# Designs tried in a protein design chat: VHH binders against SET domain-containing protein 9 (SETD9). Part 3

Target 1, 299 residues: SET domain-containing protein 9 (SETD9), of Homo sapiens (Human) (q8ne22)
Amino acid sequence: MPGRLLRGLWQRWRRYKYRFVPWIALNLSHNPRTLRYVPEESKDKVISDEDVLGTLLKVFQALFLNDFNKQSEILSMLPESVKSKYQDLLAVEHQGVKLLENRHQQQSTFKPEEILYKTLGFSVAQATSSLISAGKGVFVTKGLVPKGAVVSMYPGTVYQKYEPIFFQSIGNPFIFRCLDGVLIDGNDKGISKVVYRSCNGRDRLGPLKMSDSTWLTSEIHNPLAVGQYVNNCSNDRAANVCYQEFDVPAVFPIELKQYLPNIAYSYDKQSPLRCVVLVALRDINQGEELFSNYYTIVS

## First folded at step 1 (VHH)

Design a13 (framework vhh_7zox_3)
Fold by ESMFold2-Fast, scan of step 1:
Structure a13 (fold): chain B 299 residues (1-299), chain A 120 residues (1-120)
Amino acid sequence: as target 1 above (299 residues)
Amino acid sequence: DVQLVESGGGLVQPGGSLRLSCVASGFTFSDYWMGWVRQAPGKGLEWVSDIYTGGETGYADSVKGRFAISRDNAKNTLYLQMNRLKPEDTAVYYCAKEYLDWSGEPYDYAGQGTQVTVSS
């Protein structure tokens, strides 16, 4: 399916934008999760882009290999340069009839959270927050998160500064605002969910998906894609993670893009895909809840 | 277990009409984009049309103005009304569920297809 969905969404937005422009601006200004202020001395990245990329590739590669039975079928349709990376595994899969004597063995593949643990030494998941009335929170469920580790990703539809986000912004506490004005809508409900799924269906290469949509379901494939449920710090709960912006480089392996929990609202080949990671500010022990740096609305 | 069953194909003269149907089961039909793709003899798959869960539609340039896609969410049924058919429309037509969730079917095309032949 090509980018015709973009034109459909644009036509719908056009019917409302001129009527509601003041409300768009007002609504975004009154959403505390949308706005952030970072003091000049705190603007530096906690870890390098190379460290972020290395972590994401390590996790995504492990997820890909864990699901190789399905991935080998998709891989057969990709260029030889991609297939050659997995040639040994493809040769084993050609003999796979002998290995799969029982359907129950397929169900014994590792869960995404277990892959994360085996890959990074820890696992995270959403659960009921320790904060009164906060609803969901994110906890370290296994292992130890070392200072400087990428512990989560903020999933959602990526909007450029000039792009419309009217209906999705109404009453939506899951809009993250980047320093350059890029927005990420991590709401897993309503119009936001529909928009993400539509963009995900738009951006594909035959059977190969270019982003992860499972964070919208109860069966999350990328276990890092829970960042929108991380609560803000308070006087009673110190921050132990912080947000860091990351642009996906052009050299990112095409077969691993399916694990990225972000997608651009507009199909734009010129701009890199914006992602946001959460990075540990200190060692975080098993059982601890994650709390992010607070945000101050400047105006 | 996704199941798509196409019907309504057949032999027609150029300029004729056919209405294709696709009955879906095994998933929440109203949650997904649905579409039609076709494969002409000796050619690859070609996207024909799709329809958003809210009713918004898209068409390939080759069929725009001649074909109309529609859906009945209460009956889990997708339709394709084909008018002013040309010999170039001769193909097997497949009902397609747009694969949005990674845990779903790995391919867009789950139906068996229905043959449409346009000839004199």
Scores: ipSAE 0.000, ipTM 0.116, lowest interface PAE 19.1, mean pLDDT 75

Design a14 (framework vhh_h_nbbcii10_fgla)
Fold by ESMFold2-Fast, scan of step 1:
Structure a14 (fold): chain B 299 residues (1-299), chain A 127 residues (1-127)
Amino acid sequence: as target 1 above (299 residues)
Amino acid sequence: QVQLVESGGGLVQPGGSLRLSCAASGFTFSEYSDYALGWFRQAPGQGLEAVAAISGSGGDTYYADSVKGRFTISRDNSKNTLYLQMNSLRAEDTAVYYCAAQPWYLDSFEPSEYDYWGQGTLVTVSS
């Protein structure tokens, strides 16, 4: 890992490069994925923020513990209050390393989608859509999704309403528009990919990542981070999930932020990080494709 | 077009040393380089394993536990070349070694996050 001085200079260089990337803010393309209308009096939530937070913490904690051999190195740079939460596991790890040297013991690590299944009772993944015109879709690959479950997250770079997004918006079907004007750019290609990676590097604290970038790759670490591939409902396909906005609270565990598939475009510490989850509108069986509506149901 | 070409592989006896080189074209190395560079290997019948990664000139480096203290990664920005100095070689180091690049920063030590790959160079450690 980088030394403190080198890390500070490197992070300042990343901020410099990010700030000097040329942007032109004019207008967004008219795109069905960015169109969203809800009556002013409506609440834009199907389940509580506490339920969303509880689900994300449960999944992210399980992913963290599954990868503990690698994550224990990150803990070395974190405050004692964070390390103390994992003291029992750190003690076992020291003993495990000693035994492995002497006995050649095998490691046991589950794939992220298997962790999701063990944690929530279901798993989801992207595949070729059942719609003839659509490329990708998202399917329930194992188990049963109960009504009200968080089944997916919409990954991408988060733009406040006053922030420029011109170049990334051109021909981009993966820009989600929140009711307050916040945008999330979930495109895994081109300029959008470059911007997300730049922001991820900007916010990184040595080996500790402040967001998940693996949704940009073929090997996804947060198996929920496939929401941009969920197709919209149609006359032939009823919606079985809906979008729900969620602000990450300040008390969110720092060691679990690496699983959040969203990052703020500008270094604005005054606003909480916006995420978007997809919530089940009914029980969804194994093998079914997810379809989203154009609006959020009043709760 | 980004291209990476490895060289320096060959047969070496246990305890010996080899230096691998990776020549890059289509982008330039600099102390402010947008590219994180790494070495990965694949032994016969095994999956890809991360070996070492480097960002910037003489900057941040990461090593797999199996090679820490034996291997050293370095870059020469003036020659647009990445190096892997391998010392105290073991039979377990026998593999095809790949050079890889990821744009912008050292984001991950995971092979799946590297966008550009060389064709590989074979290293055989045997007596």
Scores: ipSAE 0.000, ipTM 0.143, lowest interface PAE 18.6, mean pLDDT 76

Design a15 (framework vhh_h_nbbcii10_fgla)
Fold by ESMFold2-Fast, scan of step 1:
Structure a15 (fold): chain B 299 residues (1-299), chain A 127 residues (1-127)
Amino acid sequence: as target 1 above (299 residues)
Amino acid sequence: QVQLVESGGGLVQPGGSLRLSCAASGFTFSSYDEYSLGWFRQAPGQGLEAVAAISWSGGSTYYADSVKGRFTISRDNSKNTLYLQMNSLRAEDTAVYYCAADIYGDWFTSPEEYDYWGQGTLVTVSS
């Protein structure tokens, strides 16, 4: 079966779901929904929006430059104001083309995790959790995470509080609830995956993506985009990171939006894109697993 | 518009080898499109079984335990073609082999995750 037909059918259903009654017939109304909630005590921001923005721009700029042979082709379709920021590097490519043949190969010089290490002094990655019978967790794989550092991002489709998320919320442990009621669906499977891909295709400008979709795959371009796999703290495991909400400012560079692992469910240019970062509550050593201060409510 | 066309199937004796090809049209095997690609097979009277998959960049591969060490998956993005090199073939490898593509996909073993499918090519391993 073509998955494109299933995706097309689901997109059509999504537009008409308020008039769709099979979920009542299937007794879906009494199935529990699982949502992750920010604790009341996490209301205050740990670091400034400027610090979050600075960190994201530093990492994304490094990823962009590491992949410059591919990005220089994308730049050709962007406004002169964007191209002018990279004119010196473009001029060097023209003069040095015979010295650097990998321009034609469009391959990265370093892996994303290595770029993260070079820019922030640490790397993180998902692996099997240290918790018995738990699935995935997120670990510091290299370096030292200093207190106050942005350690990861919570990827996924962003739903405003008035937007329906019914079927995606059933049995989905990766729905994150923001303090203002905004939801982020970080599930990398099933309907949630189809929705994110559909939104990414909707917003894409030719070869230039407006969001990172690689967190849905085994080959993640933004190495921070693993936040949904951070486990909740417990009596045996104290929290060492906390969630912090961040709205992408209007001045965010268009060529770097491809690294943002979030996309709005509804097309609305007036609302800023909501992101969620995880911020270190203390210095975190190499080999340690990340644990956040949140809880899951069944409703 | 999007098509996947398999070729290279046929009759082969146990211990023999075959190379399957899957030619794609209507889309490009490139990092811009992020297609992960895989081979699935269906033996008579059985369901679809994942055989091998390769990520959109070609950097990661998956193999079912039953074929690991005998089969090799590869992709040629310049030719828009996916390959499956099958060595040391056994009677139990007899099946219709399908290629499949998953846009933005992980190299999942779940058939439901794949967006596009070929029509299949028959591989018979027997005398």
Scores: ipSAE 0.016, ipTM 0.473, lowest interface PAE 8.6, mean pLDDT 79

Design a16 (framework vhh_6fv0_2)
Fold by ESMFold2-Fast, scan of step 1:
Structure a16 (fold): chain B 299 residues (1-299), chain A 123 residues (1-123)
Amino acid sequence: as target 1 above (299 residues)
Amino acid sequence: QVQLQESGGGLVQPGGSLRLSCAASGFTFSEYWMYWVRQAPEKGLEWVSTISSSGDYTYYKDSVKGRFTVSRDNAKNTLYLQMNSLKPEDAAQYYCAREDLWGSYYPEGFDYRGQGTQVTVSS
């Protein structure tokens, strides 16, 4: 048995190798993607789709309102059905923002991570992992994450099972593989970054973006969009979050789509957008690193 | 017009219980985080409890944890504070308060506060 450091490096190498090789083979073969067979009862979600949607809408609405001076310009070009939702705030905007500012917030907006804390009672951020040579990890930086909370989102370009991703998959440890063969490329570098930005430009409605691209920058607007940096669990680090797949419903507010950190590779309005959230398996305290439970290909 | 009206205060002996209510009007109550704050004689305003817009998240001052429970009924536009095992140091004027634009675990400030309801703890 190797020493503790060598054992940790070997375990990480084995995990990377298994993730890397299957994804290349899936894209190169042109055959139907093989998946880990999971019985329907074992596909049970930790929380309901309504709970995921409720959490995302709560956070995104708070981010929208935090930036309302800028967002009110975008609202001017949207249908009355959208503008009417904010009529009270638009009326106050005409009288000056000082009527909306509390006594502690004059002439400033909150940082996105502070909005997350104010909305859900906790904040998360990427930092150097507690694991030797693991690179980035994700930590609870403030507050308490209760069991069942959506704690992060896996950003990136969404590829359907029939779509080619070969070059983007080479040396890329940030490709998440869904149970149905859908892939999410969360790499913030190289060709993956260019692809995401191109798709974001394609789907834009004037100044209104249909997805968040800021997770690719130093100024992150959606503070949940750090899921690709969550390390896998090991014998030395138990999982405290799990991945849960979520399809964005057709009724999702158009003005809030700008905070979704995912975009479809092919422009297809008929298929729902796939997102992946990370959900807390237990209460997670301030200062703890997140570790995920990730499934591999079986057949 | 935004209005908050507290009720349910009174005189209670140490170890007793009271349930405070706050009736909200003039805004979409279900979209706002709400707070209970109190002010004892000769003291400043003190934060007591927070409840998120949905009611899913609740937070408490350390000295009231396990004794007080905050809840809300969004259908009735009403906020509640159940106070058990009351102590003399809990005696204060209790106010419900609304944050301005954002939900918050700890209140940064209040744009609206009610007239308050008096809680007296005495044998």
Scores: ipSAE 0.000, ipTM 0.118, lowest interface PAE 19.6, mean pLDDT 76

Design b01 (framework vhh_vobarilizumab_d1)
Fold by ESMFold2-Fast, scan of step 1:
Structure b01 (fold): chain B 299 residues (1-299), chain A 118 residues (1-118)
Amino acid sequence: as target 1 above (299 residues)
Amino acid sequence: EVQLVESGGGLVQPGGSLRLSCAASGFTFSSYWMAWYRQAPGKGRELVAGITSGGETSYADSVKGRFTISRDNAKNTLYLQMNSLRPEDTAVYYCAAGLWSYEPLDYWGQGTLVTVSS
C-alpha cells in the first residue's frame, strides 16, 4: 500500500512521456504479480513449440468434434480444403440420423472440463486460492498432470511492442509482458473486456469466430483459458508451472482458431498471433493449486 | 479396463466366407459408433464398415454387397460377416470404437489377420 501515496504524482508524468505501464511507473508494488524481467539468455522452455501445437490441436479438435452438429453448419461455409477434412463425418450426418440423435443426447452431458480430462488425462478450473489474500487461483480438479504438460493458457488481447495500451493499463494486475515487449491483457472486466469483445466481433469469417471470447463469461468453452488466475510462487508455495510464449503458425486449422483465447489488437498484421501457455515443471496431483514463477507477469 | 478383443481371423480360399467378432468391455458399448478397419501389407489403414448405436450401417465401395456389419448390444459384441472373399481382402482387421465416427477414435483392438489365398 505505501506506493499508493506517491502514485498520483508519477501517474500524470508517465501518461504524457511514455506508453503508460503502471508497474514501470512505480516500482513499489506489494502485489505478488510484479514484473520480473528474465534475460533472453536464461529463458527456459520445458517443451518444444511442436509439443505445444500438438497439445492445442488435440484439445481443440476434441472440443470441435464434441460440438460437431453445430460446427457442421459453420464448416459448410468454409473452403473445400477445410470441408474435405470432415467430408466422411458430413456424409455420416446426412446418412446417419440416429448417430446425430445419439450424439445430441450424449453431448448434453459433456462439459468442456470432461473433454479436457478425456483428451489430456486431467482437468483444471479456477476457484478460491489457498492463499488468503490472493482471491482466485487455478487447481487441478481431476486426474494427474504429468511433467511437461500444457496445463493452461493466458487469455486476452495481444498488444504489439509499439501499440498503445490505453486506459485499460491503469490498475490492471492481469497484463502479461512477453520478452519481446508484446503484452497480453487478460483482465476479464471493465475496458479490457470491452476491447477483447470488440476485437472478437471484428475478426470473423461469416459465422466463424477467429478467437474464443467465452473465458469472459461463466460458461467457458476452452477449459485451458484460466491462466491469468494462476498465482505467483512465494516462500511457502513453490512454482509448479512456468510460462512459455508460443506463436500460432500459419498452418493452424482455421476452424479451430475459435478456441484460441487470444486476439490481436491490430487487424491485418504480418506477425503471427502470440499466445502464452503454462507448462508443468513436475507431476501435479489432483487437488493441487498451480503456482507460476515470476516470468514476465506484471501487476 | 477398456478392451476390444478380435477373433475369427484365419486363412480362407477365394470365394469363401469368414465371420469376425469383437468382444468389447469397460465402456458403454450400446452408445458407441463401432467399426472395422483393415490394413493390407504396404498400404495405409482404411475404413471397411461402420455401424451407429442405432444400427445404421456404412460400407467401403470395395466391400459393398459382400460384407455385413452387425452388433449385439446385449453381448457387447461387434461382427463382420465376410462373403465372396478375394485375395485383395487380405489384411489385418481392426475393431474400433468412438463416441463419434471420426479419428482419433477412442478405442482400438489389436487386430486379427485375414489371409485369402488358394
Scores: ipSAE 0.000, ipTM 0.115, lowest interface PAE 19.4, mean pLDDT 77

Design b02 (framework vhh_vobarilizumab_d1)
Fold by ESMFold2-Fast, scan of step 1:
Structure b02 (fold): chain B 299 residues (1-299), chain A 120 residues (1-120)
Amino acid sequence: as target 1 above (299 residues)
Amino acid sequence: EVQLVESGGGLVQPGGSLRLSCAASGFIFDDYAMAWYRQAPGKGRELVAGISSGGYTSYADSVKGRFTISRDNAKNTLYLQMNSLRPEDTAVYYCARYFGSDWLTEYDYWGQGTLVTVSS
């Protein structure tokens, strides 16, 4: 009997649009009247999954090619289906290496922020927020973000609804709740950082990593992986981005998975990796800070 | 309610061909990545081929060059064209949908499966 009551409550919670689970859990225990329902048919999608996938593949492919001297070493260890996509570049690379060695020539690479700009027409980065109390924020540092663009990703460890996250949730404002109860822990510190790094070390294909861990460092490789620092909108600052859930398809290029700033807590080949992107609600100009809607639980 | 119904399985000789179909209903088909999985007797389910909502495809090394996955969004139907079939391809083939906009679905939604037997 008690198990039936608990399941009913959990199913109700699952139907609500929650964001940032530690805040939600504390508020529900003290103020149950603030719980708000959103219908099952409601979607947070403003662009198609095809547009999200296309954008991520463009950016990640550009990052891969920009770093090709290092990636060619990894590529030699991968299946023929992956190597064949880069056969022409691999042949040029072998010829180029010989010429560089003989002539003492230097190759140049672009910074990730510059690659993002060349690929999508804008760049974003974390900086001190325009909000006095917020600490970090995310700004458009170059170019113009058009309405409907993927502007950022929410990094972190992905937990299924049944997986233990209790200790990681204590005092952690960076846990994002998906509509289906999946959680993403985007905290770059403490136990959350240790957990992500442990999972990242677990999931490898030889020398190739299956997720990006550089968002935990000062040298961010995927410049989109700053979504956890986007602040909530207010009366003075309207939301200009929204969260959109995206499942990485099994057909996602294995050599580009290293740029995904998310990793599953438990290794499960049956489940797609959940990601969360931030999508522009309007054109956003250079110098503007990004603001999203945190879901407020209301009675 | 999400429903996936596979058809097209049967008995075929080595070197033969079969086309599998999966009729999808209960969700916006165009927004979801789809896949074909198979399970041989005594083995776990393995990914055979996948296709994104945008039509990007990937294949298991064992079937690459022989199998082709495709989708018809107007008909809400997923296909698997299987050529040059081998005895090792004998399995129950399952159509699968990945998570996306349906947050109350199981981790991967599978249909009931269709049996493919490759034998002389």
Scores: ipSAE 0.000, ipTM 0.120, lowest interface PAE 19.0, mean pLDDT 75

Design b03 (framework vhh_enristomig)
Fold by ESMFold2-Fast, scan of step 1:
Structure b03 (fold): chain B 299 residues (1-299), chain A 119 residues (1-119)
Amino acid sequence: as target 1 above (299 residues)
Amino acid sequence: EVQLLESGGGEVQPGGSLRLSCAASGFTFSYYAISWYRQAPGKQREWVSTIYSGGETNYAESVKGRFTISRDNAKNTLYLQMSSLRAEDTAVYYCAAVYDWGTFYSDYWGQGTLVTVKP
């Protein structure tokens, strides 16, 4: 593509105008959320990969421990050292190991939103947006979100640049575009839902699920998996969160992958799974709606 | 699948005119921006013009005022009207559906049609 390799501000600006129009034409909703460009002066990341990983592991470990007795088949597949780690963590949190042998209480001790609050000091949930035309939005339902906190994740099927996304892209406002051309389809209905569920079934290792599919249901297990419902900022509604891309490292605990709300469309053992988190740009108080900085440049 | 087929190329004298056509199939033509590119012998491929779904047009500075891009959505056809042709316009002309990464039509090219401007 020689024309796209031309240098200079005028050629760069022309390329951006050209690139924006075809995407908008393909996506009938004209939702700027499907467009993501970062100005040259902007950083790709607001917080470190270590901070993202640390937050996800902390939340996912707490979710796993909350459902410990339901994880019997998964626990049987884990090495003794890993199994002992979770038993020790549970003993510390509950001031005794006898709780691990409680066979009379099979239900989760807390709702996922309560685990999030206990773990990070806040909780988020989807509700009717404060914007009349927007439908759903995401709100801080409990606690205080500090600046730099991971507030939610953008769920959905991950497509590489060469992978077909034709039918899923028609009229779909929930396709997130990564800087490197990777797409995430966070639509919870129609063909997008069928595709995600098919991929989830493909990658399952017996009782071990390699991704979270509950964001497609009314009973969400990962309370962070609501990022697709975060509305875009406007002149009247300033952004308080921004998108940040994150690659799941190879050392990520296999038993916690069931909480990752993303799955690759095509099986690729060598490439890391792409995730997208939303990070707080300021302290966000209980009751506030989240608004994203989509990094869209309007010519 | 996406198919783009150019026609209308040929040999023409300096100062002459020529109209190129590109017949498109396999996609909803009216939804997409479509471009003309050209490649002269021994040179890199260069962008010539783009027409957007809404009818807006852009041109390379070297052809501005001499070439006119247009589309007929009812016929799924793209046109390039070339006037005041010069020796440096000699090239194989390609119809292209070249989109930003993140669309399913990222790099679709026609077979090309040769335009030769000879004195």
Scores: ipSAE 0.000, ipTM 0.104, lowest interface PAE 20.2, mean pLDDT 75

Design b04 (framework vhh_enristomig)
Fold by ESMFold2-Fast, scan of step 1:
Parts: structure tokens; C-alpha cells; sequence
Structure b04 (fold): chain B 299 residues (1-299), chain A 120 residues (1-120)
């Protein structure tokens, strides 16, 4: 029984190691069976930070407008210029809907996945993986994902490299390790869930949420916040997405922070909020499962 | 130039009441969200209540129904009326601004704090 436990711990550590340990940055391994490295010609970012920001703002503005009636408390605190911008965008949307309705009035709010489809031309969702033993996976449920698109975000609590992660790190396969040593804990259960909710409550200012916590529930508001369920590539399944680190700029709109599925474990004014996106390496068709890549050679 | 000055703290027995004030200067008070936070000995700072520029209010679950936040824009003053005080409410209470936009978040202004002690 102890031998099985020890073997199980090494199997878990090996899986965690292949998922999140960035040998790529260190290039210290001389073992040809287990190498992680960035080839000289490889880029650590597939798309620009401006493209990531543009995509997130486009999606989050669409989500905000979709729930406009529920945003009344947040709207009351916005400057007139920003409030007028949203009212103008909503008026244009209402004009378009009126033209398409053919004499019928519609009052329904769209599902987040439908907003994603209308905004980016595709939607994604978690489901049972095509891999027999993998549990959950993430699929393109509608439309076409073009190469270079942001298809998902890796949710969770962000730990700076000096911050302790203790109990939530034990047996946790959902910790993403950034190249600079920043960690993101995307586990949706146990101690990790409690920590994220605690940080979300700490940073909440009345009706204004500084992060999205709905990825911890069945009612997900940001449909991109499923990145922790994307399985690693294998010999049977080639990678079609890759991880890309992104720092939220200081000019990010306050009213849209409620859709960011990440929160800092502790606030450090010298460190912007780290997010991680998954970016398409090729065009991905409806029905395909997403598989993530680190540069790794495993025999 | 921006300054916040809290007052009204003191010692009170459980079940008692206190009214805290925060005098603001150096900015257009009426345009800003103003919040109350507290920090108990040996614990992290926690949010207590917020009032928006429009007068909308919100409260932490632990104080809802017991505390009332209000503002007087003519006097540039924020208030926190506290009732049914408990030992767990013992803390230094701070007022802080929340300006609009993410670029303004890093320019939050905090007061020096006022101590509230609930002792039998």
C-alpha cells in the first residue's frame, strides 16, 4: 500500500511537471527522454499584447451590454462620457434588433456562449474529454476558431514568486507556472476555491467586483474562463493551442474587471495582474477538442 | 493635496453605537466613491461599506443591518453609523476613495484611521 502511494505520487508529480514546469526557460536538461526547451526560432508569444487586450475588451464589452439592466449599480458610478458610450452602443444594438425583428419584440438576454459566438465567430465550452482517462476537456462548440485567436483564459488565484502557496499546491494539477515564477491556481475545488473566493471578497467594493468568480459555479459569466480544463497534447492528440502570458494594463476599464477570471493573492502596486490566455496555433473547426502545448520531448 | 481624516472612534460596550466621520479635502468629493475599511489587530484590512457618487450603498455581510454609510457632499464628509457593536468590530477604521477608471485605482487615497474598541 505504501509502494502504490509512492508510485501514485510520482505519477502525479510527473503529470504536473509535464503540464506546468517550464524547462523551456531554463534549458538545463540533458535528458533526451524528458526535455522542455524553447527552440531558438520560437517566440514565447504568438500574438501581441495589444491583440490580447483588444479581444478581451471586445468580449467583455459585449457581455456588459448583454447584462446592461443588471449593471445599474456599476453604471451609476461611471463618468458621464463612459456611461454615454455604453448607452450609444446599446442604442445602435437596439436599432439593429428592431430592423431584424419583423414586427416582433424580443426582451431576452443571450447566454454568454452565444455572446462569444456573436463577438468572435466561435464559442467554446467544457465537456467530457475525447481522451478516455482525462475527465473534462474544452471543445469548440460553434463556429470556426481562426489561427491566432484567443480561445480561452486560465482562471485562478495569482501568486507572485515570493508568495507561499502551501496546502493548495498539494496534489493540485491545475497550477500554471509562468516563466518568471508567477503561479496561477485554477483549481475549482477545495482550499483553492476558498482562497479565490476570499481574495474576491477582499477586493470587492460594494457592487463592483474586481474579478470574475462565476467560473467556480455552474453559471459561468465569462465563457473564456475554462482554460484549466484544456488537456495537454499527447502522441494521440496534437496541440492546437498554446499558453500566452498577459499583464492587465493599468488603463483597463474598471467596470469590465468583473469578467477577469484572475485575482492577485496579495496586492503589489509594482506588479500588474497576470493573466494567461490560450491562443489558437491553427484554424480549429466546430467539434474539435482543444489541446495545449509546451515544447516538450517525451519518448 | 488629497487628504482624508477619520474621527469618532472610541471605546464602547457590546451592543453600543458610534458614529464615524471622514473629512475629505483636495478633490471633488461628490464625484468619487468613498468606502470604509477596517483592520483588526493582527488581521488583514477588510472592506466594510461603500457609497457611490450617486448615493447607492453596499455593505459587507458581517455589518449589513447594523451599519449605515452616508455622505454630505456640501461638507465633503463621509459617515458610518455603527449600531449593535460586537467585540469582533474592534479595529482601526479607514476611509478611502475609489475613483473611476483602472488608471485611478492606483491613486486611491487612504486616511490615517480611527480606533474603535468594543470592550465589556
Amino acid sequence: as target 1 above (299 residues)
Amino acid sequence: EVQLLESGGGEVQPGGSLRLSCAASGFTFSDYWISWYRQAPGKQREWVSTITSGGSTNYAESVKGRFTISRDNAKNTLYLQMSSLRAEDTAVYYCATFPYGSELWDFDYWGQGTLVTVKP
Scores: ipSAE 0.000, ipTM 0.154, lowest interface PAE 16.1, mean pLDDT 75

Design b05 (framework vhh_podentamig1)
Fold by ESMFold2-Fast, scan of step 1:
Structure b05 (fold): chain B 299 residues (1-299), chain A 117 residues (1-117)
Amino acid sequence: as target 1 above (299 residues)
Amino acid sequence: EVQLVESGGGLVQPGRSLTLSCAASGFTFSYYDYGWYRQAPGKQRELVAAIYSGETLYADSVKGRFTISRDNAKNSIYLQMNSLRPEDTALYYCAAWPYSGELFEYWGQGTQVTVSS
């Protein structure tokens, strides 16, 4: 650019373009899920990142082991450092049964919801909302959710602040806006579905998937991946969960990435993957519907 | 029509090298990830090597001996096989997976590699 003054204006225009994109504000104004104003004195997180990570790894590890016959084939293509974690189980699988027994059992698997229950003491699933005309909602289907538990994840394609999302944002009630401007598009239909599947295909390592795409289908592998169907609180329905942002650590078990229901829109290897979890604000009983709280807006 | 055609198989002595080629046609080559699988008689098909977006992945049994590569200009995938062992004897298949994440794979008919003195 020419002069110092004009260069300054160009730099301000460039900053505005990347921090405040007018089309995104206009399109997202129709979606209450993207409104998230947190007073400076409010807590930004309800539980630690360590607790979130620990919960996700515990659930994903249980899902992996539940499907070990199928997963052992995937392990064959992974580094020795990964295989060594499962060496005892691989040895048992290779040895087989030498002794005759009255009955032989093929490896049995549990449904993902049952694994969630065995792992965390509760299960959740999407169903018709208790609200007269809200469509889907998320319910505690079994067990008890203790205060501070991770009860759900918000699935979908992750867009950084500077990434285009124009067409996917039109009429889309499932775009979640993070405090830093990162967006998650949890819509299971239309162009949003096509985009997620394209990104999933792009990032896979041969037959190994680096993210979960089953939340787009009727057969969900990660039973937590129903967060986009959690309805907002109202005067008649108090919030019992809140959204919490979580960045996946760079060092994450590669064999468990297949259960992460989020994928980056752009092929950026330097940024951590953003996830969003829903955390219980109180003990939630079996049969209760989940209602989210974006935090109180203080003028 | 989408086709993957393997070539370059044959009988080779232990310790020697062999290069397999896979010619792809009927689709946009650059929109797919590729891999090589092998299957010995009576055994399950196993992944040998994969190439995706310039990155490579190898089975432990072949790492350091085999190299996968692609040539977008020739719509071809290659598997360079060095220091061959009798245990490498198998039918080798080329496979392609679309970037779109659709639940399908394209497979070739396979090419036989026999490592024997």
Scores: ipSAE 0.000, ipTM 0.186, lowest interface PAE 16.2, mean pLDDT 77

